# VH-VL binders against Poly(ADP-ribose) glycohydrolase 2 (parg-2), part 8

Target 1, 213 residues: Poly(ADP-ribose) glycohydrolase 2 (parg-2), of Caenorhabditis elegans (q9n5l4r222to434)
Amino acid sequence: ENWKLRETNLLPDVQVFDKMSIEETALCTQIDFANKRLGGGVLKGGAVQEEIRFMMCPEMMVAILLNDVTQDLEAISIVGAYVFSSYTGYSNTLKWAKITPKHSAQNNNSFRDQFGRLQTETVAIDAVRNAGTPLECLLNQLTTEKLTREVRKAAIGFLSAGDGFSKIPVVSGWWGCGAFRGNKPLKFLIQVIACGISDRPLQFCTFGDTELA

## First folded at step 25 (VH-VL)

Design i06 (from j02 with light chain A51T S92E)
Fold by OpenDDE, fold request of step 26:
Structure i06 (fold): chain C 213 residues (1-213), chain A 122 residues (1-122), chain B 108 residues (1-108)
Amino acid sequence: as target 1 above (213 residues)
Amino acid sequence: QVQLVQSGSELKKPGASVKISCKASGYTFSSYAMNWVRQAPGQGLESMGWINTNTGNPTYAQGFTGRFVFSMDTSVSTAYLQISSLKAEDTAIYYCARHYDHDSYGWPFDYWGQGTLVTVSS
Amino acid sequence: EIVLTQSPATLSLSPGERATLSCRASQSVWYYLAWYQQKPGQAPRLLIYDTSNRYFGIPARFSGSGSGTDFTLTISSLEPEDFAVYYCQQYEDSPPYTFGQGTKLEIK
């Protein structure tokens, strides 16, 4: 378990944004709130964070073809995806629009590396889904097993950055806290810990729920 | 706590009808789809179908069309299964079970009713 | 329709032994597989979902593994109360979700 041997900073630089979305950033690692099936329901009309991200950047769908069920100690890194579309809304309110500067910051040609890749990384990390009552869900998330799993998952994802991505921000949010019924404060803390392990700053998008962070 | 409480056992004659109720409590009824599962004596679990608790739209599995009707009453958080023109082959335990229904992904049945035995005998 | 086939049909073991139950899908269900336990006269109880996610309150001796088409439920050390019928269920396909035919775990 190499992650335990790393030098850590348990108090990484954390910035909280209440109005910024993950897709508005560039030259960073954007976190994809994935399930174990990469892309989720992107091919079935899904319209949450992962599906939206993949539809914004259709090139990411190639990764779906190359991956099976994501393992507990696995994260998927996609570098250099181009944004082709913008959007408004979420889930049942999702509407697609012509590409806007708001969602296309990563498309800047000046951000290309020696290989011609846009230096924006999307890292897919799958969260555990929670069934049961709200209390059962919370209690299950607080078990050593589940906490360890989620911290490791996040840490692996945040460590996935290759050359050129060192010490750059991780841009994330309420990972697994929507349909997967994860606990927001807990998931925030888990990601802070993971950033400490990875020695990376965290830019956390709360989407209006800043009080929970 | 979450509970799915079903109506009591039924003894019916062939050709009769039966209506089973499944009363949900302890959670938001519309956040979970309600499924019906049949289990004939000594047999396995058979999915009969489900009802969308938001729209009231029922979906029936193959073999459970025509004589089987799923319905609900949101005011009392209750799902119903009606079987008409009962046959001896309908003798079974019928279960209601919920699954989370707020995304594009499938979910397991985390809570079940206690089951309702329907016996069809001449 | 996705068909789930469980094996063996019957498994005879003694308390303390390790039990391994198999569930095979006719096509890939990814990780959308659950295991249920049913005792006589009772409704099924959810044990494992999403292949390996143990439901709240389920003892650690129960574990699930697999992906795609082949799945396994393992009981590391059988307790007397573990003797029951076990069903797998897939929920990858559109509902209604399908069940395996069941494996009866009986005491030897």
Scores: ipSAE 0.915, ipTM 0.959, lowest interface PAE 0.4, mean pLDDT 94
Fold by ESMFold2, look of step 25:
Structure i06 (fold): chain C 213 residues (1-213), chain A 122 residues (1-122), chain B 108 residues (1-108)
Amino acid sequence: as target 1 above (213 residues)
Amino acid sequence: QVQLVQSGSELKKPGASVKISCKASGYTFSSYAMNWVRQAPGQGLESMGWINTNTGNPTYAQGFTGRFVFSMDTSVSTAYLQISSLKAEDTAIYYCARHYDHDSYGWPFDYWGQGTLVTVSS
Amino acid sequence: EIVLTQSPATLSLSPGERATLSCRASQSVWYYLAWYQQKPGQAPRLLIYDTSNRYFGIPARFSGSGSGTDFTLTISSLEPEDFAVYYCQQYEDSPPYTFGQGTKLEIK
C-alpha cells in the first residue's frame, strides 16, 4: 500500500464557520479528532471533542470494541450514528444536557441510506502528538516526515467515502491542535490540501478562532 | 530555553535526611508535571512518582511511600524531593524530569535535570 | 504494575551495522511507549515517543515500531556516538510510568 500523492490544479471549496460545532451538521463527513486508541478517554472521564461525540452518540462506542490502535495510514469510518443527548461546557466543565435541535440535525429520517442508516459519516483520524517546547513542536511538524504523515492521514480519511459521500462536504476543525499541540495554520492547510486531493468541499469550524477566516 | 537544574551532590550518614531541589526555567512551570527518577549505581532507571505542579498533589510509585516526599514552590518554579531516614540502599543518582500535563493523556519525559548523586555511608 | 522486559541485555555490534532492540510489556500499553538513550555520566535523552514518533533533533537512523505489548527500536546504521544504554518507558494512562531494565549497545 504505497501512498501516491496526486497533484491537482483544483483548490477545494472552503467555507469557514466560527459559531458552528462539527456535530451540528448533517449529510456530511464529520471529522473526529481521534486518538490512535479510538474513543480516547471516553470510557475513563475524558471530555474533549472525541469523547463528547462518543457520549452524544453512544452507538459509536461499538467501534471502540472492534478496533485496534489506528496505524499511520488508516482511518476509521462510522456511518449512521444517532444523537441521543446534548452537552454544555468542555473538558472539566462538561455536563450532560437534554438533546436540542442544534445537536440533532443528523437524526433527520429523510437522510437515511439504503441500509436505514442516517447519512452522516464520522471519520476518525488521529494526529501526531507533539512533545517539546512550542518552537520544537512547530519545527518538528514542518519536517517532510511529519507533513507527509499528516497529509496522507487526512487524505485517506477524506477519501474514505464508502457509499455516496464523494461530493458531500468534509466538516472539520482544529485537528490535533488542542492537547496534541498541532499548529493551527499548518493543520488547516494540511486539511485544505487533503480536500483538494480527495476532491471534496471543506467546511471548517474555527470554534471562535477567526485568524484564518 | 528549557532547563532543569538540580542541587549538588550530597554525602550523608544513615538516618539523616536530604532535600534535593530541581529548579525549572524557560517554560510555564504549572504546564508540566515533575517526575523523580532514581538510578542506583550500575542499575537502570526507576520511576519514583511525580508531583502535579498545578495542584501540588504528589503521586508516589509503590515502594516510595513514607520516607520520600515530593513538594514544590511555585514562586521559584522549583520541585523538591525529600528523603528521610536515609539508608545505604538510597545511594543513587536522583533525576527530575518533566512531562506535559494536559487532561488524561500520558506523555514522555522530554527534559531531564542533570541528576543529583546522594551517597549514604557510615 | 506494567513490567517492561528489554532484550537483549547486551548487544555487541560495529559501526555501520543495524541494531534492533526489543521491549515487551506485561500488558498492552497500546502505543504509549518511548525510548531513551543514556551515556555514562549523563541524563537520559528522549529519542522516540508514542512508539514511532521521533523527538525533535533525533537523527533519522533511529526508528521505532510495534504496538500493544511488543516494541522495537531500530538504528539503521550505527554511528560511534550511538553506543550507549537504551531504555524503554511506558506511560499508559496511570502512573507509575515504568522503565525497562535497559539494553547496553556496545562496540564489538
Scores: ipSAE 0.295, ipTM 0.708, lowest interface PAE 3.7, mean pLDDT 79
Fold by OpenDDE, fold request of step 26:
Structure i06 (fold): chain C 213 residues (1-213), chain A 122 residues (1-122), chain B 108 residues (1-108)
Amino acid sequence: as target 1 above (213 residues)
Amino acid sequence: QVQLVQSGSELKKPGASVKISCKASGYTFSSYAMNWVRQAPGQGLESMGWINTNTGNPTYAQGFTGRFVFSMDTSVSTAYLQISSLKAEDTAIYYCARHYDHDSYGWPFDYWGQGTLVTVSS
Amino acid sequence: EIVLTQSPATLSLSPGERATLSCRASQSVWYYLAWYQQKPGQAPRLLIYDTSNRYFGIPARFSGSGSGTDFTLTISSLEPEDFAVYYCQQYEDSPPYTFGQGTKLEIK
């Protein structure tokens, strides 16, 4: 409950990007829209954000072996994974391609840290899945319990790298708003709050839904 | 309002056939898979299988192959269960239930039909 | 096929008491576990899914916990309307999903 002891910071700097993807950024924290089962369906043919990220960086799959079901107060940080492939499309339209410059920038050896790791962090935070009608899903997300859970989850994830990452951007997007049926405006707001708590700027990838941010 | 409304109770003789309907309303029919669950008198819930509402492809659980047929009519958002060559042991309440089917992950049954009693007696 | 085993078969308690129901899987189902309540003459009702996520409208006295192969449904303080049969269900594997054999919660 250390997050409760933190002073409320000013609203974070929020930048919204319409065409930028999370996985093309470097020297920042990339957010993995994770399943409680880390990696999700990567081993079963899944092809959404988490699975794509893991397939781009197969070394991340080692983390699957080291982790069980993620708890509500846990986040998983993976640092230094090498990018091997680029891609086009999404889900059923996903196609793999030779690595392109926008992704290979993360593999720059000049930016390796004191431990020899690439300075790219991926933080996996799992969102709550929503069953029921659209109204039931929304109302459930607006409960104090669920709001607290999601804010805490995001905050823990954004703080996972420690105080040394203050003012280093968090790159995220519609966390839990796809198959998990989360509410986009609400999840955006939750992440803004979490960035405020973590004292980190937010780079938000909307993938064409900029008006909602 | 989401509703799964099933057809009424059936009384059949051994060897006959029965077709149960499950009409869905209040949501996009093709976004949810339809499951069938059997419950014999005084017994627990048994998964019979499911039908993909996009492709119409049925999947049957072990023990429910042959005499059981899942089908659907998308034009009226209705799923059907047909049981042929009825036996006394087929006497049970049959439920339809939906689960979200847009990803590779499993989902619970959030809405159920009211159930259809099928009684097979000579 | 993943087999779910519930225990006890029957649980006899009084209103106001704490109820603890167990569900064990033959292999890991991660967190893909749901609990249903069924009252006589009614269809099952979803209570909890994803191990601990209460469905909308479900009272806070219902809670779920566990992971992998061992799961628990807890009712902190039983109400008269809580006496029913409870089923666990796994949905980790491809459908059809499997149910436990049920636990009957009856009034003492």
Scores: ipSAE 0.918, ipTM 0.959, lowest interface PAE 0.4, mean pLDDT 94
Fold by ESMFold2, fold request of step 26:
Structure i06 (fold): chain C 213 residues (1-213), chain A 122 residues (1-122), chain B 108 residues (1-108)
Amino acid sequence: as target 1 above (213 residues)
Amino acid sequence: QVQLVQSGSELKKPGASVKISCKASGYTFSSYAMNWVRQAPGQGLESMGWINTNTGNPTYAQGFTGRFVFSMDTSVSTAYLQISSLKAEDTAIYYCARHYDHDSYGWPFDYWGQGTLVTVSS
Amino acid sequence: EIVLTQSPATLSLSPGERATLSCRASQSVWYYLAWYQQKPGQAPRLLIYDTSNRYFGIPARFSGSGSGTDFTLTISSLEPEDFAVYYCQQYEDSPPYTFGQGTKLEIK
C-alpha cells in the first residue's frame, strides 16, 4: 500500500456541507466516528454520533460481538445495513423517532447491488482521544507519531470494501473533534490527505460550523 | 496554565473535623470532574470519589460514604473535602485530581493537586 | 467493583535495563487503562492513557500495551529518574475509578 500522497496523484475532490448529517446520505462510505470499542457507549447510555448510528441501524450491533478492541492499523466496514428509525436532538436531548425520509435514503431498494446489498458502507475508524490542556492537545496532535497514526487510520478506513465502491464519496465530518478533542482544521486536513491516498472524493459535513465552509 | 492548588497541611486531634480546599485555575471548572484520592503512609492510591462540577452532586467510593463530604464553590473554582470525626487512621495525604467530564466515556486524571497531609494524633 | 492487581510488587533493576510492569483487572476494562508515576513527596504524574497513548511530554521510552484484563507498562531503557512507584488505573465504568496497589521500581 501507498500511505503517502503520490507525486502523480491529484488532490481529492472535496465538497463541504453545513446542514447535512452523515446518516442522511446514501451510495457512499459513511464514517462512524468510532471508539476503539466498537459501538462506543451504545450498550450503556452513550448518545453521540456512533451511538446514534448504531441505534438507527440495529444490525450493526452484531459487529460489537464479532470485534475486539480496534488496533491502530484496523478499521471496521459494515455494508448494507438497513435504517429502522430516526431521531431528534443530540446527547442529553436525544429522542427516538419513527423513520423519516431524510434518514431512510440508504434504504432505497434501487440502490441494491447485484448481490442485493444496499450500496452504503459504514466504516468505523477511531480517533486518538486527547487528554490535557487545549495547547497540550494541539501540540501532541502535531507530533509525527500522532499525525502518522491518524493519517494511516483514516486511509485504511477510506479504502473501498470492493471495486464497486471505487470513486464513491467518503462522507465524514469532525472525526474525533467533539469529546475526543481533536483540532478541527487539523482533522479536516488529515482526512483530505487520506482521501488523496485512497483516491476517494470527500464530502465533509460541518454540522453548522460555518468557519470552514 | 492549569493548576490545582490545595490548602496546607493539617494537624488535628481525634474527633475534630478538617476541610481541605483545592483551587482550580487555568481552565473551565465545569468541564472537568474533581476527584479525591487518599494515600495513607506507605500505601498506594485509593480513590475516594468525585464531585460533578456542573451539578455539585458527589459520588463516593465504597468505604467513603460516612464521614467524608465533597463540596464546591464555583464562584472561586474550588472543590472541598470535609472529613468529620477524625480518626488516627485518617492520617494520609489527600489529593485532588481532575478528569474530563464531557461524555459517557471515562478519562484519566491529567492534573493533580500537590497533596494535603492530614495528621491525626492523639 | 473492578480490582487491579499489579505485579511484581517490587522490581529491582539497574539503569539501562528494560522494565516490564504488569496490571491485571478483575474484569475487562477494554482499553480504559492509564499508568501513573509517583516519586517520593510528589503527586502522581500521568504517563500513558487509553492503554498505549503517551501523555504530552512523556519520553518515548515509556510504552503501554494490552487489552481487556491484562496490561503492561514497558520502559525500554531505564534512566535514573525512572526509579519510582507506578500505578495503573481503570476508568471503564462511571467514577469512582480504581487504582492498582502499585509497583515499586528501585535501583538494584
Scores: ipSAE 0.261, ipTM 0.702, lowest interface PAE 3.9, mean pLDDT 79

Design i06 (from j02 with light chain A51T S92E)
Fold by OpenDDE, fold request of step 26:
Structure i06 (fold): chain C 213 residues (1-213), chain A 122 residues (1-122), chain B 108 residues (1-108)
Amino acid sequence: as target 1 above (213 residues)
Amino acid sequence: QVQLVQSGSELKKPGASVKISCKASGYTFSSYAMNWVRQAPGQGLESMGWINTNTGNPTYAQGFTGRFVFSMDTSVSTAYLQISSLKAEDTAIYYCARHYDHDSYGWPFDYWGQGTLVTVSS
Amino acid sequence: EIVLTQSPATLSLSPGERATLSCRASQSVWYYLAWYQQKPGQAPRLLIYDTSNRYFGIPARFSGSGSGTDFTLTISSLEPEDFAVYYCQQYEDSPPYTFGQGTKLEIK
């Protein structure tokens, strides 16, 4: 689909959450900050956003078997995954716990569709990784080529569910801004633009960095 | 500006030892692992191993165990390569190079030292 | 250990021509593949990483493609300064990260 031909709402509804995590939501599209190798380091002891998400919902790991290297114009949609575990911490401090209501909102049986799938979608979109100095990383991200790539990636991801998901929230955060060394303000803006293109509201989880949004 | 500055050329006799330094500047030393790469005259690049700049734990490639020792001094952001019992075959340019080490993923070597020539001759 | 094999060993071309360099891995490295350029008397320089991600400052004439075990570095139109030795490197496996044996791009 040619996203350039779509009518764009330049200012989508944007809500910023300081203390909410992506995993706390339901009946929406949750964004997986993905590696080009879907699942990232989940099988190698990784413990960041993507790995945690996959470990919370082990059924998602089936997608790893079905996917090769993600292409620039590709996004992966996973629907209906059940949450089996909760967690605390992050990365080196990650600890697993019994499932709690906090992380299991999507497990509501009333949310099942005609196929019996929980109507919570996880969309995996991979960001470009940035090597070099902080300045080099930033400058690379600001090139026409990289900007176009990232905007398209987000747009494709946010449109992956089709027109039926118009006005259904996209729940995201600092996509590609951790280990991938992406620029937070830029990635925020890119996702706002993508939500405008997809006609979807953005629920943005800042994890305490609200001022940067 | 990021720089990896290595110590100067060395001329050694067989059986001697050499210690090469690689001083890092312009970035947080502990955020990047330090790698050592050997290049014999007219040959390709050989990974010797790397050192974790957080823990100081070295990992050696096959063929580079025993006589090769990686170390570091965080106080001066410097990595060291020591080669003992030098052989003629050790004649090569040795490079230090960094790779980002803040996640579970691999990264390329984005910055290199200028190289240190070690010549072993009788 | 993952072994990378580059081909050809030597490539002789003229300025303005298109160069295609190959790197094959003994097992899948997914997209964790980088290309380096080395000129005589200099340290290697990172050109491309993650298969197709051009490093900052690298001219657009350099591009990378491939996945799994087969990778290609392409120089669309050779400049005089492009004649050098090129190495591929994988960083999928646990360090140390291995290099190919190199391709020498020389002027015809």
Scores: ipSAE 0.915, ipTM 0.959, lowest interface PAE 0.4, mean pLDDT 94
Fold by ESMFold2, last read:
Structure i06 (fold): chain C 213 residues (1-213), chain A 122 residues (1-122), chain B 108 residues (1-108)
Amino acid sequence: as target 1 above (213 residues)
Amino acid sequence: QVQLVQSGSELKKPGASVKISCKASGYTFSSYAMNWVRQAPGQGLESMGWINTNTGNPTYAQGFTGRFVFSMDTSVSTAYLQISSLKAEDTAIYYCARHYDHDSYGWPFDYWGQGTLVTVSS
Amino acid sequence: EIVLTQSPATLSLSPGERATLSCRASQSVWYYLAWYQQKPGQAPRLLIYDTSNRYFGIPARFSGSGSGTDFTLTISSLEPEDFAVYYCQQYEDSPPYTFGQGTKLEIK
């Protein structure tokens, strides 16, 4: 697509949340910090953001079977997934838990659209993984090539459900800033720009990822 | 600046032992696993295995589970490869190389040592 | 063990030509595939990782593509310094990560 040529006349609404997790939201587009291999290590014992999300919503695991490696101009949208479980812990401490109201907000049937789908979207977008020294990693992320790729990926993901989601917020966080070594200020700005392109409010969750920077 | 500096070339007789060092600098030693890669004369790259720099636990590739020992000294950020009972077919260049050890995903080898030539001859 | 087979074994080309090097895996490595360049007397140098991500400082004429079992390194217009041996490496499974046998790119 011609995302670089799309005109955006308004800055997006941005809210920053320090203590909220993405999976606690409803009536929104929740960003899955994806591996290019959808689901990441969920089938091999991985237990970080993407893997936890797929474990909580088993319907998303069908997408693993339907999708190949995600390309730079692709994003994967899953609309209306139901939450069947909660969890405790993270990574190596992750453990299944009975579903709680905190993690089941998106299950509200009053949010269903005209086709009976829950109006909560999960969009998988993969970040570039950044090898090298800390300086090489930062400089590479600032190249026109990598900036364009990241903005384009996020914008495609933020528009994947179409204009029917125009005022529904995108709920995201430190996309690619953990193991993938993304620069936090830069990745934040990339997502602000992408929300401006897609005319979507941004709700940005900093808890957890801030403590790992 | 990241650097992996290996010990110098060795000339050995069959049956002897050699210990190759790989001194790391310019980064947090425990953030990267250390790999050993063999390249026999005129041949390609062969992974020998790696050592977890957080635990000190080595993992050896098939064919390297006997005479080859990986170790490390974290106080000097140095990994070691020891080869015992040297044979003529052990003649090769031995490289150390690091890969990022932060998650359950694999990472490429971004920095390599300069290589250590070990020659085993009568 | 995942076996990587590179082809051709030797590729003879002139400066300015396009080079296409192939790497085929015995089972899917998804996108966990890197390319290295090795010149005589030197250690390998990382060029491309995660199939298509150019490492910092690598010229734009190097590109990677593919997925699953079939991967390609392309050098769009060969420079004199590009004549070397090229290795692919997979890191999909736990270490040790395996290498292909190499493709020698030589001046015609």
Scores: ipSAE 0.236, ipTM 0.680, lowest interface PAE 4.2, mean pLDDT 77
Fold by ESMFold2, fold request of step 26:
Structure i06 (fold): chain C 213 residues (1-213), chain A 122 residues (1-122), chain B 108 residues (1-108)
Amino acid sequence: as target 1 above (213 residues)
Amino acid sequence: QVQLVQSGSELKKPGASVKISCKASGYTFSSYAMNWVRQAPGQGLESMGWINTNTGNPTYAQGFTGRFVFSMDTSVSTAYLQISSLKAEDTAIYYCARHYDHDSYGWPFDYWGQGTLVTVSS
Amino acid sequence: EIVLTQSPATLSLSPGERATLSCRASQSVWYYLAWYQQKPGQAPRLLIYDTSNRYFGIPARFSGSGSGTDFTLTISSLEPEDFAVYYCQQYEDSPPYTFGQGTKLEIK
């Protein structure tokens, strides 16, 4: 509820991965590139990052029933969801696949905390959707209003309290850069700033885009 | 520099037909669906439906089946609205408007044509 | 399908006053609601989308709020160019998307 900006003299630890997807990680906070309506188009045949994650972990779909539209100062945390399947393809080529070791690693019972929960957290943060021409989208994202909103949203999502989760990395990627038309360099910088505010290391998955400088 | 330029105003008699064009420029035509919106004199906006610019498949709102036909020519980035068997009640301004068609989410109409007035009078 | 009802039908105010326009949906549209401004002889202009997201170039005096079935457009201090007709639009379902009947904001 009470969001406060903090100044730090330490930069976050940032690691960049080009061949790993977020859902292949364990013992971390995985970022769901969410719609304000949790689950996005998962019930309508959508097939991008959020929808794929919810299809792999059907238990997360229960959260759709429990949540209203996500407000600007809110994020949704889901801990301990079991991975039941893998996938091939993406978007229009997406196909269900039998679970593989890359994804089943999250289900390891040795990763359970003292309450029996799998120690993989999924945090849903929604980006602003950007209408207009490519130039209007970029200029809109650079406004103080939109920058402030995006930094606050990411920081709130990255401030996972738990039992001292501050050392656990945040695993993210091109948050809002697909259908929501976010600018990739800008969204990366927003997340670096948010990790600095939250004192969390950032592990950034580029999904094959190596143009990050 | 996105622009939707519609054909000029039309004066028609009842029973005639009209074909309104909407030429798009400044963007990738297939990235946005094209909508048609009617506004009768002194009235509000009515969505007539849309055409999928990737497949050419039209979808018509309730009440706009039959005499209204959406089409397009992708080679010139142009959408068309054809109205047959014109009636006096078809007198209105007809707008084209685009919405982003990239995912399963709904999007607002960010760019509109200037409108085409069709007047049907004896 | 989804019917949007705007109120009031006409709102008469002076420059400098606050305007509050309402849009009510017949069923939940979650946050998929936009507001458009239309001046005489012109096409509509997008003001706000996704309930509260101001389109680029739209002055800060315009704001949107609400969720589900009840939505509000607020103009904090009216300027002479703000007197126009305002429409809400929902885009929750697949096209075609529907509009409210409009609210005319006129000089008192």
Scores: ipSAE 0.334, ipTM 0.717, lowest interface PAE 3.0, mean pLDDT 79
Fold by OpenDDE, last read:
Structure i06 (fold): chain C 213 residues (1-213), chain A 122 residues (1-122), chain B 108 residues (1-108)
Amino acid sequence: as target 1 above (213 residues)
Amino acid sequence: QVQLVQSGSELKKPGASVKISCKASGYTFSSYAMNWVRQAPGQGLESMGWINTNTGNPTYAQGFTGRFVFSMDTSVSTAYLQISSLKAEDTAIYYCARHYDHDSYGWPFDYWGQGTLVTVSS
Amino acid sequence: EIVLTQSPATLSLSPGERATLSCRASQSVWYYLAWYQQKPGQAPRLLIYDTSNRYFGIPARFSGSGSGTDFTLTISSLEPEDFAVYYCQQYEDSPPYTFGQGTKLEIK
């Protein structure tokens, strides 16, 4: 309710990356494309973005034990998780490997805060899943109710960081646009708006679909 | 437009067999699993099982093993339910219904066939 | 298998009234719960999925809530066309997904 009353900020600084993945970043808020059930299918052999993230940083799984179904106005923040493994592929092509510099940027001890935590935050925000035809999915996403829900969700997620994470970049991508069948341009815009609300820069990973951003 | 069109009503004698078809159109057949649901007269919905449209692998619910066979023909985007050794108790409306099957998460049945009435009577 | 129990079996109400239907799961299904409406002679129609997500075209008077084992379908103000049988379904467990036994919403 209060988010509507917040002062509108200028458009956030948005950087679009074609080849960078969310996991390659540090000193930022990494967005977990979450299931309402935190961790999704991590314990059932799932191999998409959320599951991969949790398996890379198994300490994050503690959060699964502490959380129930994520509420519409809730985001889950996990700070300081250590990366223990790297990977290649995705979904059915996923292969695990020894940790590489590519995915270990956040493990830098020089990035620890006053509490000894790595200053990399993972924020889990669940997108609405879309059933139906492609047109039905799109039209449903464009309803006031669903737009509001998604903007709020992203805003809450992007605002969830403590003072130590203020105005640091949000690193995200096609949130809810894979298995959840969300619309990429719409989800991009929603996240831009959310970053505007949270006054945080957005680093957007397109994974080759830069033209849609 | 997405459609699941089922074959017409069947009247069979006990001991006979029936094969119901469910033709899918308006979407990529292999992107959705096909489910079969039975509804006896005046009763609720019963999940019979489902068939993976990518692998053709059927899964049967408890109570629907043996006489029930799920199959498909991808060339015509059609799923089939065959019931052998029909009994009077098999009298019901049978529905096919799809659910999204491109991830590890469950999905609801967003589209249904119109149903096929199978009547088993001596 | 996960068993869904709906209550009440029959609900008699008048147009304009609020309807509250319950679905209880024998185990937690998290948010993987759907509601279907079935009218006589018709196939079921998806109303709500993921507990509270209205399917496209479903009127706003339909809402879903709950988590874990207890779920509710609410119709804020009944319309004449809302009198039907309602089924809940869980899709957390491995398919085949199970249904509740149904609640008949009839006109008083």
Scores: ipSAE 0.913, ipTM 0.959, lowest interface PAE 0.4, mean pLDDT 94

